# VH-VL binders against Prolyl 3-hydroxylase 1 (P3H1), part 5

Target 1, 115 residues: Prolyl 3-hydroxylase 1 (P3H1), of Gallus gallus (Chicken) (q6jhu8r557to671)
Amino acid sequence: SHLVCRTAIDEKQEGRSDNSHEVHVDNCILNAEALVCVKEPPAYTFRDYSAILYLNGDFEGGAFYFTELDAKTQTAEVQPQCGRAVGFSSGSENPHGVKAVTKGQRCAIALWFTL

## First folded at step 13 (VH-VL; from p0 with heavy chain Y103W)

Design r6
Fold by ESMFold2, look of step 15:
Structure r6 (fold): chain C 115 residues (1-115), chain A 122 residues (1-122), chain B 110 residues (1-110)
Amino acid sequence: as target 1 above (115 residues)
Amino acid sequence: QVQLQQSGPRLVRPSQTLSLTCAISGDSVSSNRAAWSWIRQSPSRGLEWLGRTYYRSKWYNDYAVSVKSRITVNPDTSRNQFTLQLNSVTPEDTALYYCAREWPEYWAFDIWGQGTLVTVSS
Amino acid sequence: QSALTQPASVSGSPGQSITISCTGTSSDVGGYNYVSWYQQHPDKAPKVLLYEVSYEPSGVSSRFSGSKSGNTASLTISGLQAEDQADYHCSSYTSSKTYVFGGGTKLTVL
């Protein structure tokens, strides 16, 4: 497990559109331009399933989102909420990122499972 | 706190082997989350990544193309350290050598050794 | 598959903002979100400032920010201070499963 917190630097950053966590895949190395994800060491190839547990919801922005391999075409979004969990397979089917936190601080626990 | 402490000779003659050691405290060389790299710095070339060793159920190595015919990076689990060997050195291998922890969660180098200036000359 | 291009030097006055560019190719900066930035003061080892283009690790000042567009990543330092005078290096993961560094940028605080 891993505790991750992201904070808006100050309130002048409201409306910020850049990501708090760039799009990646948990068990392979994504090249979004080449549309390939290479599953080999030293990447964490042993991760089979991932989960995110939100520890708070008193912030704005910071949405968790999924994409195609291009890291641009959004396929799903999860709105942050205290106690909400998101579970997904760790492979190239689930590229994901976190949008900018525009107000407050987003904290979550990341979990990885090996089968 | 994780710390990296370097040691090794600072003068090497041309055609000999450059050999450096990096001792790890606060982490394990066999960690399944880290990788262990050597990086050098010279005025003419700047920073250059040379290679790494890491454990993922077995030991792996990756090396920069420019040195892969001459380089070996070895772990030593009993001493919790890793070594650089660079064969057949020339004066162009004169540089400040760093060991660093590579953190594949972010694909960057978060902990660096103090550096060892190695001079290759007669 | 080679060194990344940075300006050799930049300068600014205290309180100003400056930006340092890092240009690579589709095989490194363009293809990956694994660009990092390092600060190096004279006679010291590099210290990581940013990971993953824009991620600020704990203990790094919020005055450092990062971005990328296409094959170019950028480090911005806001509110320049005298202690920011140092060398700055960018790094990227590559399609050959290696790392490349930029040539470095000497920042002078006037």
Scores: ipSAE 0.508, ipTM 0.838, lowest interface PAE 2.3, mean pLDDT 87
Fold by OpenDDE, look of step 13:
Structure r6 (fold): chain C 115 residues (1-115), chain A 122 residues (1-122), chain B 110 residues (1-110)
Amino acid sequence: as target 1 above (115 residues)
Amino acid sequence: QVQLQQSGPRLVRPSQTLSLTCAISGDSVSSNRAAWSWIRQSPSRGLEWLGRTYYRSKWYNDYAVSVKSRITVNPDTSRNQFTLQLNSVTPEDTALYYCAREWPEYWAFDIWGQGTLVTVSS
Amino acid sequence: QSALTQPASVSGSPGQSITISCTGTSSDVGGYNYVSWYQQHPDKAPKVLLYEVSYEPSGVSSRFSGSKSGNTASLTISGLQAEDQADYHCSSYTSSKTYVFGGGTKLTVL
């Protein structure tokens, strides 16, 4: 498990398009340009499932989103909410990122499971 | 707190072998989450990644092409350290050498040794 | 493998925002979101500022932010302070399972 807290940066929030965590895959090495995710060490190839648990909700932004392998085409988005958990398989089928926190602090626990 | 402590000679003659040791505290050389790297820095070449060793059910090594034929990075589980051996050194190998923890969670180097200036000179 | 391209130097006044670019190829910066930035003060080891282009590790000031477009990653330092005067290095994972660093950028706070 991993506790992660993200705080909004001191910039004008209007027009923000940056991410707090760029798109990646949890159990392989994502090459978005080549549209491949190589499952090899030292990547954590043993991860089978991932989960995010939100510990608070008194912030803005910080949405969790999935993409295609191109790391650009968004396929889904999950809004953070205190007590909400997002679970997904850890492989190349679920590239994901986190949008910028625009106000306050976002705290979440990342969990990984091996079968 | 994780710390890396480097040791080894600071002067090496041309054609000899450069040898450095990096002692790990607060983590394990056989960690299944970390990788252990050597990086060097010089005014002419900047920072240069040289190679790494890491354990994932078995030991792995990866080396930079520029030094692959001359480099060996070895773990020592008994002492919880890892070493650098660079054979057949030339003055071009003069640099400040760092050991570092590569953290594949973020694909970056989050812990660094204090650095060791190694001069290759006759 | 060649180093990533950074400007040799940048400067700014206290309170200003500056940006440092890091340009690579599709085999490194353009291929992966595994770009990291390091701050290095004189006679000190590099200190990581950002993971994976924009991820801020614990203990790092929120004044540092990162982005990437195409083959170019960027580090932005807002609210420039005297202590920010240092060398800044970008790094990227490569398709050869190695890392490549930039040439480094000297930041002077005027």
Scores: ipSAE 0.832, ipTM 0.938, lowest interface PAE 0.5, mean pLDDT 94
Fold by ESMFold2, look of step 13:
Parts: C-alpha cells; sequence; structure tokens
Structure r6 (fold): chain C 115 residues (1-115), chain A 122 residues (1-122), chain B 110 residues (1-110)
C-alpha cells in the first residue's frame, strides 16, 4: 500500500488541466497509440487486483476514471469521497487515471493484491 | 532511502573491457519492484541508456541495440550490487557512467549514482 | 545518437516562464505516458523533476510542470530563479523495452 497525495497549491493552479496521474494499467505496459497492453517484466505482472481508498474529500477535481485502451475514451468515473474505495482487476480491461486536482489536496491509499 | 555508490577504474585502454560496479544500500538488487540500469553521458551523445538487470521470478536483461553485442550487466546478490562490463572499448566509449534505479511504477530513474568518468585512451 | 529532439539552449529572466520541448516518435513519446524530465547542475548527477509526463515527486517545486501532445512533451518552468540554471534532459520508454533520452537543453537565467 502507498499513500499518494496530489495538491492544487496556490491560486494559479485552479484552472489546471493536466492529469494528476496519466492513464495506465497496473500489470502491463500500455501503448495507447497501438491499443495494446504488454504484460511482461519489468512491469508488475504479479498484480491481480487493485484498489484505491480515498482518505479525504475536501478538494475539487482529482476524479478517478477508466478508459478504453486508447487512454482517451472515458468509460467510467468515480467521484472522490472520504472513505470511498474503488476496486478493479489490474489487467488491460481497466486502464485508468486521475484527473487534475483543481483546488485543495487529494490523498488516497493505493493497494495491490496477488492471487 | 536508497543510495547507489559506484566504483571502478577511470582509465581503460582500447580493446579492453570496461568494468564498473554499483553498490546498493536501502534496497535489494533482487527487488521485485525495481530494475537496475546503466546510463552514460558524453558531449557528442548526451545521456544514453545502455542496459539493465532485474529480478522477476528469474533474472532478466535488456540492452540498447547500439551496445548489445558488447555489454553485460550482472547482479551480485551476495554483495547487493550490479556491474557493467563493456567489451572491446574504443575512445568513443569515453563518457561519464551512471548507475540508476529504474522504477517501473513510473518507468523512470529516481535514484542515481555519483557518476564515474571513464577515459578510453592509450 | 539520441532519439528525442530538444532545443540546444533556452534562456529567460528571473520571474519569467520558459518551456523546453522534447520531440520523439509514435514508438516512444507518442505511444507511452512514460516521459520523464531530469535537471542536471554542473558536475552533479541528474535529478528527476517529473515522472509520467506531469507527475511531481515529493520535494520538487510546483514551478515545474509537464504536458504532452502527440509526439512532443514539454517541461515548463515558471517563476525562474537563478538556481534553475542547469541542463535539462527528457527521457521516454520505447516499444523496444528500452529508454531514449533527448540531447539536453542548457537553460541560462539572465
Amino acid sequence: as target 1 above (115 residues)
Amino acid sequence: QVQLQQSGPRLVRPSQTLSLTCAISGDSVSSNRAAWSWIRQSPSRGLEWLGRTYYRSKWYNDYAVSVKSRITVNPDTSRNQFTLQLNSVTPEDTALYYCAREWPEYWAFDIWGQGTLVTVSS
Amino acid sequence: QSALTQPASVSGSPGQSITISCTGTSSDVGGYNYVSWYQQHPDKAPKVLLYEVSYEPSGVSSRFSGSKSGNTASLTISGLQAEDQADYHCSSYTSSKTYVFGGGTKLTVL
């Protein structure tokens, strides 16, 4: 597990458009242009399931979202909320990212499981 | 926190083998989370990734095409270090050599050794 | 030879904003979100500034930001300070399971 925080510090970050975490897959190497995710070392191929636990909700932006393999076509979004957890399989069916935090600080714990 | 300490000769003659060592503290060379790379820097080429070794149930190596016929990167688990061997060197191999920890969570190099300037000359 | 193209030099005055480009191909910068940026002061090892295009590790100033469009990644430094005078390198993962670096950019703070 790891504690991950991303902050929209200062007024100048309110309009921030860059993602807090770019779209990726947890157990393979995503090439979004070629629409493939290659499950090979040194990627963490042993990850079978992933989870994110939100530690706070007093921020704006920072939504967790899923995409197609193209890393662009959003298929789902989870709004942050203190104590909310998102669980998903770590493979190529679940490319995901985190949108920009536009106000405040987003903190979450990332967890990975091996079966 | 992780630290990398390099050692090895500063002068190597043409046609000989360049050999460098990178000692790891605060992490394990057999970590299933990291990979261990060699990168060199020269005025003519800038930074150049040479190759890596890493453990994922077994040992793997990946090498840059430009050097793959001459390079070997080996782990040493008993001493918690990894080595670079570059055979048949020429003056073009003169460079500042770095070891670095590769962090595949982000596919980048987060910890670097201090650097070793190696001159290939007679 | 480097596979990524950076300008050889850029300059700016204290307090200004500058941007350094890093152009590759669909097999590296275009295909992957695994672009990183390194700052290197004279006689020092490179220090990572950004991972994954735009991610700022702990201890890196918020004045550094990153983005990518197509085959080009960009590092922006706002509020230039004298200590920002250094060499800047970009790097990308490639489809051949390797890394490529840019040729480096010397930033001069006027």
Scores: ipSAE 0.561, ipTM 0.849, lowest interface PAE 1.9, mean pLDDT 88
Fold by OpenDDE, look of step 14:
Structure r6 (fold): chain C 115 residues (1-115), chain A 122 residues (1-122), chain B 110 residues (1-110)
Amino acid sequence: as target 1 above (115 residues)
Amino acid sequence: QVQLQQSGPRLVRPSQTLSLTCAISGDSVSSNRAAWSWIRQSPSRGLEWLGRTYYRSKWYNDYAVSVKSRITVNPDTSRNQFTLQLNSVTPEDTALYYCAREWPEYWAFDIWGQGTLVTVSS
Amino acid sequence: QSALTQPASVSGSPGQSITISCTGTSSDVGGYNYVSWYQQHPDKAPKVLLYEVSYEPSGVSSRFSGSKSGNTASLTISGLQAEDQADYHCSSYTSSKTYVFGGGTKLTVL
């Protein structure tokens, strides 16, 4: 498990397109341009499920989102909320990222499970 | 808490083998989360990744193409360290050598040794 | 793999914002979101600033931010301080299961 905290950058917040965590896959190596995720070491290929638990909500931005393998086409988005947990399978079916935190500090716990 | 301590000769003659050791404290060479890399730095070539060793139910090695034919990176579980061997060295191999922990969670090097300047000279 | 392309040097005054570019190919920067940035002071080992293009590890100032577009990654340092004077290196995972580094950029704070 990891404790992950991200603080907003003191810059213009309008029209931001940057991420606090770029799109990736938890148990394989994502090549978004080639539209492949190679499940090989040293990637953590043994991960089966992932979860994120939000520890606070006194921030803006920082949405969790899923994409296609292209790391661009968004398929779903989850808004942060204190006490909210998001769980998903760790494979190439769930590329995901975190949008920029625009105000305050976002803290969450990342969890991984191996069956 | 995690520290890497390097040791080894600082002078090597051409055609000989460069050998360095990196002792790990606060982590395990057999960690299923880390990989252990060697990186060198020179004014002419900048930073250059050389190779790594890591354990994922079995041992793996990956090497840079530029040194693949001459390089060996070995773990030592008994001493919790890993080594670099670079054969048939030339003056082009003169550089500041670093051992580092590669953290595949984020695909970066988060812990570095203190560095060892190795000079190849007759 | 050939080194990633960085400007040899950049400069800025205290309080300013500067950007360092890192250009690669589709086999490295363009193919993966596995770009990292390192700060290196004289006679010191590199220190990681950013993971995966934009992620800040614990203990790193929020003044450092990262982005990527196409084959080019960028490091932005806002609110430039004297202590930021150092060499900065980018790195990327490659399709050959290796890493490639940039040539490094010397940042001078005026």
Scores: ipSAE 0.833, ipTM 0.937, lowest interface PAE 0.5, mean pLDDT 94

## First folded at step 15 (VH-VL; from r6 with heavy chain A34Y)

Design u1
Fold by ESMFold2, look of step 16:
Structure u1 (fold): chain C 115 residues (1-115), chain A 122 residues (1-122), chain B 110 residues (1-110)
Amino acid sequence: as target 1 above (115 residues)
Amino acid sequence: QVQLQQSGPRLVRPSQTLSLTCAISGDSVSSNRYAWSWIRQSPSRGLEWLGRTYYRSKWYNDYAVSVKSRITVNPDTSRNQFTLQLNSVTPEDTALYYCAREWPEYWAFDIWGQGTLVTVSS
Amino acid sequence: QSALTQPASVSGSPGQSITISCTGTSSDVGGYNYVSWYQQHPDKAPKVLLYEVSYEPSGVSSRFSGSKSGNTASLTISGLQAEDQADYHCSSYTSSKTYVFGGGTKLTVL
């Protein structure tokens, strides 16, 4: 497990457009320009499933989103909510990122599972 | 606290082998979460990644092209450390050498050793 | 010869914002979201400021932020303070499964 907290920065709150986590894949290294994800060490190739458990919901921004392999074309978004969990396979079918937190602090636990 | 402590000689003669050791406390060199790198710094080249060792069901190494023919990075699990050997050194290998923990979650170096200035000179 | 291009120096007055650029190619900065930034004070080892373009590890001041557009990553320091005077290095993962660093930027706080 991995506890992750993100807080809005003082001078860049509200209207911030950068990501708190850039788009990546959990078990391979994504090259979005070449549209490939290379599954080899030292990447965490043994991760088969991923989950995010939100610990709070009293913040703005910080949305979890999925993309195509290009890391740009958004295909889905999950709104954070206290106690909400999102699970997904760790491979190249699920590139994902986290949008900037624009107000407050987002905290979540990341979990990875190996078959 | 995880710490990296470097040791090794600071003066090496041309054509000899530069050999440095990085001792790890608070973590294991065989951790499947990290990789263990050597990075050097000189005024002419800045920071330069040299190579790494890591354990993922077996031991792996990756080396920078610029030094690949001369470099070896080895783990020592019994002493919980890893070493750098750089063969056939010249004065151009004079640099401040760092060991660092590489974190593949983010592909960056989150813990650095204190640095060892190595001079290659007659 | 660094593979990533940074300005050799940059300066700013206390309270201002400054930006340091790091330009590479599609084989590193452009292709990967694995750009990191390191602060280095004199006689000290580098200390990581940002991972993954814009990710701030715990214990790093919120005054540091990062972004990327095309082949150029940027580190922005807002509310400049005297203690920010240091060298700043960028790094990127590459398609050759290696790391490259920028040449470093000396920040002077006026």
Scores: ipSAE 0.584, ipTM 0.854, lowest interface PAE 1.7, mean pLDDT 88
Fold by OpenDDE, look of step 16:
Structure u1 (fold): chain C 115 residues (1-115), chain A 122 residues (1-122), chain B 110 residues (1-110)
Amino acid sequence: as target 1 above (115 residues)
Amino acid sequence: QVQLQQSGPRLVRPSQTLSLTCAISGDSVSSNRYAWSWIRQSPSRGLEWLGRTYYRSKWYNDYAVSVKSRITVNPDTSRNQFTLQLNSVTPEDTALYYCAREWPEYWAFDIWGQGTLVTVSS
Amino acid sequence: QSALTQPASVSGSPGQSITISCTGTSSDVGGYNYVSWYQQHPDKAPKVLLYEVSYEPSGVSSRFSGSKSGNTASLTISGLQAEDQADYHCSSYTSSKTYVFGGGTKLTVL
């Protein structure tokens, strides 16, 4: 497991397009330009399932989203909520990222499971 | 709390072997979350990644092409350290050598040793 | 592999914002979202400021931000302070399972 906290940047609140966590895949090395995800060490190839658990809700922004392998085309988005958990398979079928936190601090626990 | 402490000779003759050790405290060399890398820095070449050792059910090594034929990075679980061995050195290998913890979760180096200046000279 | 391209030096006055660029290829900066930035003061080891283009480790000032477009990553330092005077290095994971670093940028606070 891994605890991740992200604090909003005060300097720029409007028109933000940055991510707090860039699009990646949990069990392989994503090359978005080449549209491939190479499942080899030192990446965590043994991860089969992933989950995030939100520990608080007193923040704005910080949405979790999935993309295609191009790391640009969004396919789904999950809004954070205290106590909410998002689970997914760890492979190249689920590239994902986290949008910027615009207010407050977002804290979540990342979990990974091996079958 | 994690700390890397480097040791080894600072002067090496041409054609000899450069050897450095990086002692790990607060973490394990056999961690399945991190990798252990050597990086060097010189005015002419800047920062240069040399190679890594890491454990993922078994031990792996990756090396930069520029030094692959001469480099060996070895773990030592009994002492919780890892070493750098660079054979057949030339003055071009003169540099400030760092050991570092590589974090594949984010592909960055978050912990660095204090650095060791190694001079290759007759 | 050849080093990433950074400006040799940049300067700014206290309170200003400056940006340092880091240009690579589709095999490194353009191919991955695995760009990291390091601050290095004289006689010190590099310290990671950002990883995955824009993610800030705990304990790093919010004055540092990062972005990427195409083959170019950028580090922005807002509210420039005297303590920011240092060398800054970009790095990227590569398609060869290695790292490539930039040439480094010397930041002078006027």
Scores: ipSAE 0.539, ipTM 0.876, lowest interface PAE 0.9, mean pLDDT 92

